# Miniprotein binders against o13629, part 34

Target 1, 363 residues: o13629
Amino acid sequence: MLEAVTNPKSSLATFSKQLNGLLQAKVVVCKSVNPYFNLALENYLYENSTAKHCLLLYTNSPSVIIGRNQNPWVEANVKLCRDNFVNIIRRKSGGGTVFHDFGNLNYSVLMNREEFSHTENASIMIQALRNLGVHARLNQRHDIVLAQSQRKISGSAYKISRNRCYHHGTMLLNSDLEGVREYLRSPSTGILSKGVSSTRSPVSNTKLLKAEFIKQVISCFLLHKSHSTTTKPLSKPRASSKRLYDIEPKSVITLEQNDLLGVPSILKAVNELQSWEWTFGQTPSFKQHLESTELSVSMDISVVHGRLEKVIFSTPNATLEHELSSIPWTGLCYESGFANTFLISGIHSKEAISILKWISDSI
Short names: E, the ipSAE of ESMFold2; O, the ipSAE of OpenDDE; V2, 0.75 times the mean of E and O plus 0.25 times the DockQ between their complexes.

## First folded at step 14 (miniprotein)

Design c01 (at its last look DockQ between E and O 0.78; V2 from the best seeds 0.61)
Fold by ESMFold2, look of step 14:
Structure c01 (fold): chain B 363 residues (1-363), chain A 119 residues (1-119)
Amino acid sequence: as target 1 above (363 residues)
Amino acid sequence: SYEEIVRKLEEAIREAKESGDPEELARALLELAFALQRMGDFDEAVRMLQDAIQTARDIGDKEMQAVALAALGLAYERLGDLQRAMDYLEQAIRVAEQTNDEELIELIKYLLEWVKKEQ
């Protein structure tokens, strides 16, 4: 849309036709590695695609993707991610935390709610794997595992609404399985969370070439969905009659991020996904209890919408307790280092400074 | 609330400008930046800190200059810019070492090491 503002009569009409073609596509392969754009695109297609089934394929740069109702401070090392340019993103679907990197392929099948099936898309992925010599099966949790080792190579999650749904998941091709544990290893202690907890399984890579796997997934998907869209009568049609699937719109689109930067709803979704208020502020309320035997103090924190709601200190030193209670804790963003500015603002006793350092080292 | 704190500090800044009191101006800017930073408004905090540093420099207040530089480093850490965070904390240490406030020097050194910690 920004491109169209300069020459709206010609550019806008052309862009509208390109966008309509996207919304009718059966397969979209997105070349962007921007996780905020890719998740925004998924939601855009989920809400606006007119295809009966749409397959979206994409890869993200290194990212920790948490589920809609998860606590990022329980599921990940937030500071380590920030320090190493690893994105932390809350997705719109439920389920547990996963790590994406360049060795992972994400798939998302968008469909009408009545078409939803836990097993149908898994069977398509398993067939694509089989065609490339990887023997896999669906386990009781609906994860795709290697048949021999039973190690997980694909997990999935769902978003289901009244009219539409999507089933999306990962496929581990050549992901950095060793590195992922450190980003997903929370250093936090004492958190009592109502958020959804992740269930971890042993994982493995398929070692498949991404381009070859994408080709097979597209082929298997289109073949499977073409059969599902036909209802053949018992009587034979005339030899010259057209078949319904021969009149389908152009089925496969390869897309880059710049193709859609002019779509206001996508830009708005990208901005929302990038916001602190979405990823951290949407965290279900939680409490944390921390103790220091060395300093003879304990601290109880209540967190609502990612911000400190209440902080209570317990220490035998009443003067120190009063000093700490005078600090304006309520409203601070909960995150590593939230106490650091108090160390250099105001006048504090040596004992209070020690406790502030302890808080900064503990959270 | 932090919203009320911000409003009162904005009033203090206006009053300090009208009365021609640059020491109070620098202090109010710095306190506003702390409040913004605690609320998570790091970009606005950076803007206030840049003004606070300049005002503190103009009046020769090395302690306030060091505190404002350290706060700026912390704001950049929260923004994910570790290079700037470390650079400003190092500057804060050098300025603080021109004072006799040994506790401030040690606190800023602690913050620099905290920013550097490997997780």
Scores: ipSAE 0.736, ipTM 0.920, lowest interface PAE 0.9, mean pLDDT 86
Fold by OpenDDE base, look of step 14:
Structure c01 (fold): chain B 363 residues (1-363), chain A 119 residues (1-119)
Amino acid sequence: as target 1 above (363 residues)
Amino acid sequence: SYEEIVRKLEEAIREAKESGDPEELARALLELAFALQRMGDFDEAVRMLQDAIQTARDIGDKEMQAVALAALGLAYERLGDLQRAMDYLEQAIRVAEQTNDEELIELIKYLLEWVKKEQ
């Protein structure tokens, strides 16, 4: 049996054609629920899409998405997220913290800077909602809210660069709104952060079926963007250039994660988004004050790049204060239980052990 | 700095291997593992702790074996493997109970209960 040696040049040419099709697509529907992949894809299309307007649609597995300049320990319950396998991801765009799950649809419209609008893409979403019997409006914060209850159903974030921009939004379909409250409620106290704080608003689900909503969004988007192209007077077509068969790129592409495994820049972006250095190490510097009246101790922590820079103890017992201050705190990752290694490393007084336990329970 | 500590401990491990001092080797491996954990290098800490546990077992140092097992439990907790974390902390308790060090037993029990609260 002659194994058909699939010519490696033909596979590369096919992949290149598929990639060019993706970069020219008006709509991309991602089927992956991997949030790292979806955010990497969003950024890849933002940087590389040649379409005048590209609509990306995706859903993430349970994930807390923090803004570029936010503090995860202020914006979320980091421990609870970890314990429940909820991803914490720092996006490359600014804005507030959001929770994503299987009941939320993400939409991103990627465009040239000249096409930027705060309202245009929201109007498309409002029309899609209306076609499904959901009455919504845009509020003063550019959130989409239910017309009657004024509850938020869609948040927006924007990124504007020199040549490109995108409008990212969420749509609450059938999200776990209780889980959202728990994961977004930090237990941390006494944090003084330079990070951007999130504004919370009452939320609701639209209770729409995801598949039907996606169909309406695609239809409304394609119709709206087709009409906007007709109003500019076509300057006279110069006659002579041979119509290369413009294989009109498929206007709508459905994508699986495996379709882009051959794109090194996406893999690199996934790895960056998964890294501790990006997620936590990019946290703006903060200070935390902790106090235990029971143990008669206070602790001042300075955190830089998600690591302890300085720790200061104050206790009535000078010997205990010296013991605690002799511990090599500098360089430790700021995370729950960072003091636990000191409980079993070395010989400590009973009082110091009690304080180390308190630290481990407080952060 | 932790980087300087790591360098000195790597040298101590080399010297202990060359001299054939298993007690100093076990100690240096354990201290290196703690330094690596403190730096956030949990994968390398796991390797050093496995070697420390074996060395401590070979010399019959039950205290060091219990501490190294507990530290291995903490490394797996940091890696998100709570099941392995609990399993190694439970092993650490069983070894520590053979030392009659009540303080060590209490500390490892605290760590186990701390990890259990994450489930």
Scores: ipSAE 0.364, ipTM 0.771, lowest interface PAE 1.3, mean pLDDT 87
ESMFold2 (binder alone), look of step 14: mean pLDDT 90; pTM 0.907

Design c02 (at its last look DockQ between E and O 0.80; V2 from the best seeds 0.00; counts 0 for: pae O 2.5 > 1.5)
Fold by OpenDDE base, look of step 14:
Structure c02 (fold): chain B 363 residues (1-363), chain A 119 residues (1-119)
Amino acid sequence: as target 1 above (363 residues)
Amino acid sequence: SYEEIVRKLEEAIREAKESGDPEELARALLELAFALHRMGDFDEAVRMLQDAIQTARDIGDKEMQAVALAALGLAYERLGDLQRAMDYLEQAIRVAEQTNDERLIELIKYLLEWVKKEQ
């Protein structure tokens, strides 16, 4: 029995070669539907890709994705998302809240800052749509809309740094547009947020097959980016040194989640994106006013880092106001039913219990 | 701060263990579980509540047992396990019904209906 001593150096060299191939790829197709992995991969390629242009394509499981500076309790029904196992994720880029599902294709073009364009990558997508018989145009908001109905089929978000940028976009193929409306409709009232609010637009599906659309996008992207390189006059290549067999990095790479489990920075980014501290704790400070005419009570909440900073009650009963104000609200996570622990643990008056129930039902 | 409350309760638990007072221990465990729950440390709250339930059972304190079971139900609701949340709230009601505390029974029934509306 020849124990094939798998030389650990050969596995590391193979992994390093695969990783370098990824970082040089013109197109990356991710098969994972894990939104945390896909966003971590997008950020990893944004930071580490050496390609002049890299197209990332992926699909997420049902997920509400909020912008870096948005309030999840304003932008989404957080409770309904939790109850339906819809992920809530805070991305590292700015922009509005979006819903992703199996019927949506995400595309991200990663490039050097000097190559940034609001229209170039959208034109590639419009050409891919046209090749499949879908007539679309870019609107004044840089959204891709159906030419006839003007309904939005693709939204865009941009990140620009000193040296790198990306254009992220969505493409609605066969998404649950009803679910989108429910998950993005916050039930919360009286919130005064410093966060960036989303603008809503009427949306539609293209009704295209994902595999066919991906094929067209890759083709249009590769064709478009090949022509842009030929317009610089090739200064005469000096004839000299050894043809390093430029193993032309595979222009198109297909990935699964398991292919990148060995990358510590991706794992760290996944863990960060899954954390409460990132998702909810990074929420911009906000205030909420709640009022019950039936209970003759009002409540003013300040929330900092997703936790209660201050709670102020107003009620005609001074004893009740003092009782409610004696509850240690500060430091509680702002979430549905946070008052429920006080319903059980406290020796409260009947009136205070009624108000605690109302708080639990209102948040 | 809740961090200061947790530290004081951890001291109270230590003192109650040293004194051998099971009632003080059960109370301190329950209060710590509520503090941890309020801080959003639901996994640690579950552990402390399990210990509180066992301690309350060992001393025969049905009221404390019902409260701890209800709190465990709420901790599982926060963890997204609504089935376990309902199961523990239903157990809490059954224990509370043995105390004849109508107020406690009503509160736990409210919490069960609240969790059912989250389904």
Scores: ipSAE 0.055, ipTM 0.604, lowest interface PAE 2.5, mean pLDDT 83
Fold by ESMFold2, look of step 14:
Structure c02 (fold): chain B 363 residues (1-363), chain A 119 residues (1-119)
Amino acid sequence: as target 1 above (363 residues)
Amino acid sequence: SYEEIVRKLEEAIREAKESGDPEELARALLELAFALHRMGDFDEAVRMLQDAIQTARDIGDKEMQAVALAALGLAYERLGDLQRAMDYLEQAIRVAEQTNDERLIELIKYLLEWVKKEQ
């Protein structure tokens, strides 16, 4: 740190060598559990890595990760996630919703478009599992399942552009499988969504130690991509807690979030991923129909960019219908309890109050 | 639009401060906080509500004070701070009980139970 303060050229040269080493690395193991940073790092490597193939490994703190074109109010219990500090994040790849926690490992293989093969990455993962005594196979949906029980232990998705692509997925090691069920169970009813729906499969943990699985994945990946066997296998497939500048730039790098604070494009991507406008505002337009027989009312909602566009009430009581339609619904964020502030603002009839409570209990 | 509502209320707040009209100031702050909350600007809503609560207290308007406290609780619920949300809703109930507005008391109690449900 003193050298950085007194000799900026030396500090810049060191950082440039570290960054160049990262962009040439065949394997990156990221120690951050920040899902926004990890997804931003994946995109950074996708856009900038010069390695023919790059494997990124990371773990996220508890998070619901939705696909690019999914509806979070269909795929998850948004209020439950918020109330329990479980992140909801829209990723840039397509596919369905997954839950990440400290008990799973995420992998991403970045490559040139011409070399995409989702079956090669699956075979690498299956070999790593086999080396640790877990017998698994690829099913017709391209999920990795346990051979005996057929329960899913890994799902994946991909992003493809003109020049580059990545294939990424999860491996269930010791995840909270009840937590997955709880956060991914949407309480919403009546939503007609244009978004991609998830296909849920029965899941299981492999019970493997994360450190041992990481070693095997790295070994299998490097062997597969080299097509040659060294005289002696790597005794330690990852650098043990060394800083980036202590690691050779052509091989395996372990990094921390703070190692990349000087990369503006990563910071910009983190800010985008954290924004409401990305996760919720990029939701494909949808409609919702709710009905209460007890209150003799129905409500039809159109939602565009995560905000109410149009709200129509139908009730035999025309005075009540007018009263409800006079509430400024358009532009309101679509969220659990969006009617709550109207209960304590303005003057409403007893009938309107009952309907506002019904809305708050229904969404 | 809510953006137009916010701009008009910001102007009303400036004018009320300049003219020394604390009843209009409290009303405009509270309405601005509702608009900000509904747009999703919860941190800014909290700041406006703190001012609204103090202004309502200064003029002795206990109904407005209770409403502003309840709105503050709802803003903290959206920020994920459930303990503060419940604390402010409970304060709102205590202030509302010093009024004759029984409907307001019952509505704030409903909101407290709504916040607790996911627990």
Scores: ipSAE 0.748, ipTM 0.931, lowest interface PAE 0.9, mean pLDDT 86
ESMFold2 (binder alone), look of step 14: mean pLDDT 90; pTM 0.907

Design c03 (at its last look DockQ between E and O 0.02; V2 from the best seeds 0.00; counts 0 for: pae O 14.6 > 1.5, pTM O .766 < .8, other shape alone 6.573 > 2.5, off the site)
Fold by OpenDDE base, look of step 14:
Structure c03 (fold): chain B 363 residues (1-363), chain A 119 residues (1-119)
Amino acid sequence: as target 1 above (363 residues)
Amino acid sequence: SYEEIVRKLEEAIREAKESGDPEELARALLELAFALRRMGDFDEAVRMLQDAIQTARDIGDKEMQAVALAALGLAYERLGDLQRAMDYLEQAIRVAEQTNDERLIELIKYLLEWVKKEQ
């Protein structure tokens, strides 16, 4: 019985070689549809990729992705998202709220700051679209639009740091554009938020097959980036040193979630992105005024870190106002149904119960 | 109608097989889950999904079986039976693991984690 002693050093060396291959890759195709993993991977490659240009391609399961400084209750229907297993994710970058689904391709070009361009990566996408018979152009807002209808098919977001930048974009292939409208329409009224508001534009699908579009994007990207390297005069490399067979890092890597579970920084980033404290607790402070003419009640809410700080009622009935004001609102999470805990207590008047139901239906 | 939902499932499963894109199957599953959640007749939905699971077993269509099991899990979640929801999603994962469709497996695992967070 030859016990194959799986040398733990060989597994670590193989993993390290695979990770180095990933960090040197020109193209990374992620097969995961987990939006938390994909955003963690995007950030990981942004921070750690050694490639001059790295194209990341991924698709997310149905997800509302809010900007770093946005209010989810202003930007989305949070209740409807929850009720339909639509993720709400706060990204680490600024910008507006977007909806992702299986009909949307995400692309991110990660590069050094000196290589930053608003137009270069968009031109690659426009060429890929053209090769598939879709006529598109870049507009003044740096969105890719259909040439005929001017409808938006790709949005862009940029992050520029000291040494690195990325251009993130979306491509609408066969996305649920009706679902986009529903999930991105907040039912909430009377919110005064310090958060950044989103600008909406008319959108359309390209109706392209994802696999074909990915092939074209990879081809156009590799061709475009190969030509940009040839314009520097090759100073004659001196002949002498033994070329270690630079195993040319696979120019294109395909990966899954399981391939990177061994990376502690990715796991930590996934856990952070999934947390309530990050998603909702990082919401900029806001106030909300609610009024019911039918119940003759108004309510002023102050929300800090996604939790109720102060609640003020105004009613013609002083006894009812005192009853509502005696409820321990402070510290409750601002979420649909936060008032429901008090509906079952059996200690409230019929009038207070009617108002608590109205609160539960209004938030 | 539930007949329209089942037809859309069958169409999306067929399209996903023809395209070789497991994401179309995942999209169909979610479209079904959304349709089921918008409908009020859950008993008929459950019956139709059970029939779809049986049909998928009879024809040996593991992808359709996994999708229909996951959709049935989501129907029970909507009914407030979280235990049955988890049980069907776990069955859907086990069937999906036999397809080697990693995207389908990941999606159903994700749905199971969602249901577990509501407990």
Scores: ipSAE 0.000, ipTM 0.235, lowest interface PAE 14.6, mean pLDDT 80
Fold by ESMFold2, look of step 14:
Structure c03 (fold): chain B 363 residues (1-363), chain A 119 residues (1-119)
Amino acid sequence: as target 1 above (363 residues)
Amino acid sequence: SYEEIVRKLEEAIREAKESGDPEELARALLELAFALRRMGDFDEAVRMLQDAIQTARDIGDKEMQAVALAALGLAYERLGDLQRAMDYLEQAIRVAEQTNDERLIELIKYLLEWVKKEQ
């Protein structure tokens, strides 16, 4: 436990060999449940892996994961998540919002662009499910659904670039499907957004044990990629029951977060994913319209990069309209309670105070 | 414009320290904290508010002390530390009740209840 402190060259040489092995690995199983680390690791492998195909498997602690071009205030209850220590993370791939918890397994297949397929990796997942007695199929939205009930058990998204791409998705094993719905139920009203909206489907759990599913996914993945390299008929028309994990044991790596503490680009990616500027500041521009009949006021907000750009009040009381417009709204982070500090930072009329409270209660 | 306001307030703080004017120091610290909070620099706002609270306490300005305590509570709410947020807002109420500023007392009580609703 003390060697890194007393023998830095030995620690560095071991670390370098471990890192080289990671970049060549066909399968990486990450034991961290830190969603920021896991997504940073995915991006690191996307940018640096030399393997033709790489499968990454991981599980995240409770998190709301929004797509690259989504609006978190439309897709989730942001304040409820923060107050209950549920992460909100913008991922780098497109698509809709999902919830991750300890009952979910995430998979990511990194590959060359010319090998991208909407269906190939889903077929691998479906075979792994079939081997464990779960009958599933791919639907027209490229979700994996249970064959009988048609309920969704896996959704996926893609990132496609010039040379590389990845296909990543969820597999619902024993997730809390009902207890977490409130995190995905936005309390916001009046938002006019050009961001990507989620298409929500009825979901179900497979009820598989995670360790058994991981073994089957690895076996099916390695077998499938082995077949893609042969043009000759196999001696037997059906493969014997065996665990391909044993065929190339050194090509499967298990990681912990502490194994990669010394990789600056991973640390930088973690910090970016954790930043307000990434998750909220990258939100596509949107508008919000709010009305109060009781207070005889309406409010129109333009939001750019997650900050208020323009705020327009409409009320019959011109003095009040002027007073509200004099508040320095521009540049303020869009968030629940953004008007609260104005209640104590200046002197306002009773009517303006009532409207500030209304804003705080409405957003 | 916000960045220019922050720079001017930092200069005002330096000048107030040089002149030994604790009333101006407390005011400038509080205004800087509000500006930092609006820009989303919550950690720096917390540091400025801690100094503002102590300065206001040292000069006996209970109204300013209550405002600074309430602002500190709001900064902790945004940082996700609801327990500290409520504790500082409760402190702010106790200090505000030592003043005759009924509007300030009412506003800080509203903020405490707002924070509690999201508990």
Scores: ipSAE 0.564, ipTM 0.855, lowest interface PAE 1.8, mean pLDDT 85
ESMFold2 (binder alone), look of step 14: mean pLDDT 88; pTM 0.887

Design c04 (at its last look DockQ between E and O 0.65; V2 from the best seeds 0.00; counts 0 for: pae O 4.9 > 1.5)
Fold by ESMFold2, look of step 14:
Structure c04 (fold): chain B 363 residues (1-363), chain A 119 residues (1-119)
Amino acid sequence: as target 1 above (363 residues)
Amino acid sequence: SYEETVRKLEEAIREAKESGDPEELARALLYLAFALQRMGDFDEAVRMLQDAIQTARDIGDKEMQAVALAALGLAYERLGDLQRAMDYLEQAIRVAEQTNDERLIELIKYLLEWVKKEQ
């Protein structure tokens, strides 16, 4: 991109041509592992692609991905994720919480709304698996499971709006299935949430090499879309890419994050996805009830846009109740440790300090 | 509201600078940082706390210095920088031990242990 720096008019024409090629591509393989960029790219293609069908493939660094209407404090251990550099990201599609790491492949098929099918993309994935010796089927919940064990290897979700939709999911290849349990185990108690709850199933890895699975997915996708029929391909495993795939490079684009740094709408979307206001502030309103028998107190919290709206304490000690209510709770970000600064600001009774510590240990 | 609190504290900072009142400047910076942290503006809180720590040092207020250092540690914990969080809380303890405020020492030690838990 040296030409872009030294010749602005040439760089504008070059970016316009590159963007037009991207928006017409049938397959985009993104090499970035930045989940914020990858989700922003998915949304960009969803809004702007002119291809009848577009397949996006990508992998994210370790991330907890929550659905549009989920509560991250119900679905994940937020502090543990922060402490271990595991991203927590709200996606724009509905559905339940999933974990991404370097051992899975993410796929997204963008299409016109009238062409949406719950089963079409699953059939493509199942054929790619079969070509590599993995026997899988679609279950009643539209998850892809191993035929013998019935363990889930792929889940998916949808976004449907206006003229376009996308169907996206994960394929478990060599993910850390046991280590991720801690990140998805919320320590929170007493939350009454209007958000969507996750439905979790036993999972397994396919143990396939990612590069080989990508080749098969692209081949099966391009073959399926060239016929645009319900006929299921009968195919043997193949050792190499199909010649059509090799000859038609305009149909398949490999992309790096740096290729799109000049696209303002993508940069804006990345910043939005990274914001606290999106991931946590877009949480549906919820309430939490906590009790301590030892301290003879209960606490009722209302949370709106990820911030405390109202806090009510109940205790037999009216002086203590008044003391706790004088703390400026309203507007405080809901997050593990939110009471900690009150411990070092102001003068509190021993009883109030004990309750502040209890709050810090409970949330 | 925290928005109103921030506006009032920003005015107090300007007035303290104009009048040359370093005690009020340090207090206003510290309370502004608390408000910013509670609103979730941790990067801005870090900047205010750095100024508060230096001003508290300049006036010799060990208790305020310890509180500001502890608040800085808590801000870094929220930013995900646990090493800096622990370092600043440890500094806060050492400064607090130079005071007779046993309650403050105990509370900062509790916060350090809280930051260390289940990591």
Scores: ipSAE 0.735, ipTM 0.925, lowest interface PAE 0.9, mean pLDDT 86
Fold by OpenDDE base, look of step 14:
Formats: C-alpha cells, sequence, structure tokens
Structure c04 (fold): chain B 363 residues (1-363), chain A 119 residues (1-119)
C-alpha cells in the first residue's frame, strides 16, 4: 500500500498558483450566491488584483445592501427583511441602498485610479444590452435606463482610493420589483438621521436570460479592453529573448465559495460583514421623535452605534414620566419591539404598559 | 450598564449554583437573559432561557416559567424564527393560565399578537 504522501508544499504551491491566476484575471465569474462572500471577494479583488482591469460578475440571494454611511432603519424595512430571511448588509463603499436577488446581476470593474471613468464601463453594458435587443442609455445620474421608458435598469456606485478604484453596478434581469419596494420602504417615522439618504427611481427588468447576458458582457468587456491596449505604438520588439510561454493567465476565471476558503482575509471580511457591530453598530447617530395624541405622550430617542443613548418622555403625569424614565433604556439595541422585554420583566402601571405597547407598535 | 449587569448576574448564577439555591438560580438566569436580549445577544439569551425554564419547572415556579417561555419567544422573533416565537409564546400563555395572573396572561397574549402581525 503506497501511501501517497501528498507533499504539503505541492498543495500550497497549487493554491498560490490558483490565487495568482485569480489576481491576474481579466474576468471573474463568481457562482456563489452568498452576499457576504461576494462582497468580501469584491473587496479582496479591489485591494489585491494586479490586473489593469478586472470584471467581477456575481448574483446575491435576496439582500438589502446599504451604503457605508446609511441608516438601515431609514433605508429599509429591517423587521420585514428579518422575517423573510432577507440579508441586510452594510457595504464598505458609499452610495445608496439597493436590493439584490437572484434576478439581479452585479458587475464590478476594478481598475487603477488613472483608468477611472463614469461612462466607459456603462458603455460596455449598453453594448451588451444592444446585442441582445435591449435599447438603453446612460442618464445624467450615470444610471442605465431603458431608452423608451426612461426606467432604471442599472444603478452604479463608485469607490475611488489613492491608487485603485472600482465601478460597481447592478443589472435588473428578472428581479422581484415588488419585493424591492417592500423591503426598501421603511415603516419608521420621525427619524432625524445624519446618514446619507437614498434617491429612489422607477425601475424595470430587462427580462434577459442571465447566462446570455453574462456571455455578452464578457465578450464586450474583453473586446473593449483589448482595443485600449493597442493604441501604444508598437515599438519593434527585438526578436531574441526566449518567449517564456507566459501561460496567459486564464483571462476568464469561474470560482465558487469553496475555492477561496483558504484565504484568511476573505474569511475575516465575511465575518465582519455578518457582524451586528458592522451592520447596525456602524449606523450614523440619529434621533427619533414619536408622539401619541391618544396616550398624551411624546418620546425622544437618541441612538448612537445602533443603541439607545438617551430616551426622554414627556407626559402630563409626572409619576408616569418618572416610571418610564426609570426603565434602563441606555445601551438597548435599537430594533423593532425593543420595549417588549420590559412588558414582562417588571411590574408597571397600566398607563406605562399602554405606552410600552405603543413603543413596540411604533418602532 | 448592561455589561456591568451581565457580570453581576454571572456572579449570582455562580453563587446560586454553589449554594444550591434553585430559586435564585432561575431568577439570575432569567435576568441575565433579559440583559443579553437587550444587548442583542439572542443566541446566548436562548441558552440562558432554556436553563431558566428548566430550573423554574424543577422548582414548580409557573410564573417564572411563563415569563421565561415568553422571553424565549421574543428571542426567536429577533432571530427571525417566527414559528418558534409563536410556539413558545403559546406555551407561555398555557403556563400563565395556570397561575391565574390575568395581567401576565394579557401581556403574553399581546406579545403573541404582536409577533403574528409580522406574518
Amino acid sequence: as target 1 above (363 residues)
Amino acid sequence: SYEETVRKLEEAIREAKESGDPEELARALLYLAFALQRMGDFDEAVRMLQDAIQTARDIGDKEMQAVALAALGLAYERLGDLQRAMDYLEQAIRVAEQTNDERLIELIKYLLEWVKKEQ
């Protein structure tokens, strides 16, 4: 029985070669629908890709993606998302809140800062759409819209750093546009947020098949980026140096989540994106004013890092105001029904119970 | 702070285990679970509530058992498991009905209807 001693050096060398292939790839197609993995991969390629231009393509399971400086309780129905197992994820980039599902294609073009353009990558997408009989144009907001209806089919977000940038975009193929409206409609009232607010636009699906659209996008991208390299005058390469068969890194890589489980920085980024502290704790400070004319009560809430900092009640009954103010609000996570634990943890007046129920129904 | 409350309750749980006081143990577990829920640690709150429910059952404290079951329902609501949330709130009502505490029964019924409005 020849125990094939799988030399641990050979596995590391194979993994390193695969990783280098990924970092040099012109196109990366991710098959994972895990939004945490896909956003971690996007950030990883943004930081580590050595390609002049890298196109990342992926689809997420049903997910609300909020901008780095947005308030999830303003941008989405957080409760409805939870109840329907819709992920809420805070991305590391700025911009507005978007809904992703199986009917949406995400595309990200990662490049050097000097290659940044608001229009170039959108033109590639418009050409891919045209090749499939969909007439689209870029609008003044750099959204891709249907030429006839002016309805938004693709939103864009940009990140520009010192040396690198990316253009992230969505493409609505066969997304649940009704679910988009429900999950992105906050029920919350009276919120004064320091967060960035989203601008909503009428949206439509392109009704294209994902696989066909991906093929067109890859083709248009590779063709467009091949022509941009040829404008340097070919100074005559001197004949003599042995062409090392530069194994042209596979220009297109397809990957699954399991292919990158060995990358510690991706795992760390996934864990960060899944954390409450990142998703909700990174919420910009906000205040909320609530009033019930029926109960003759007002409530002012200050929220810092997604937790109650201060709660102030105003009632005509000083004893009730004191009772409500004696509840340990400070440090409580801001969430729908945060008052519910106080209904059953102590003995309250009937009036205080009515107000606690009102709080639970209002937030 | 909730963090200070957690530390004090963890100490109280240890002392109650060492002294063999199941009433103080059940109470400390329940209050720890409330503190954890309020801090957003619902997974740890579920564990503490399971222990609280068992301890309350072992001593025959139906009121504490009903409150702990209701709190467990709320923890599962926060975790997005609405079916378990309703199931535990319904169990809490059935236990609370054995106490004749009309106020507790009404509060748990309210919580059940509150969770049902999410469906």
Scores: ipSAE 0.723, ipTM 0.919, lowest interface PAE 0.7, mean pLDDT 89
ESMFold2 (binder alone), look of step 14: mean pLDDT 89; pTM 0.898
ESMFold2, look of step 15: ipSAE 0.728; ipTM 0.922
ESMFold2 (binder alone), look of step 15: mean pLDDT 89; pTM 0.899
OpenDDE base, look of step 15: ipSAE 0.022; ipTM 0.361

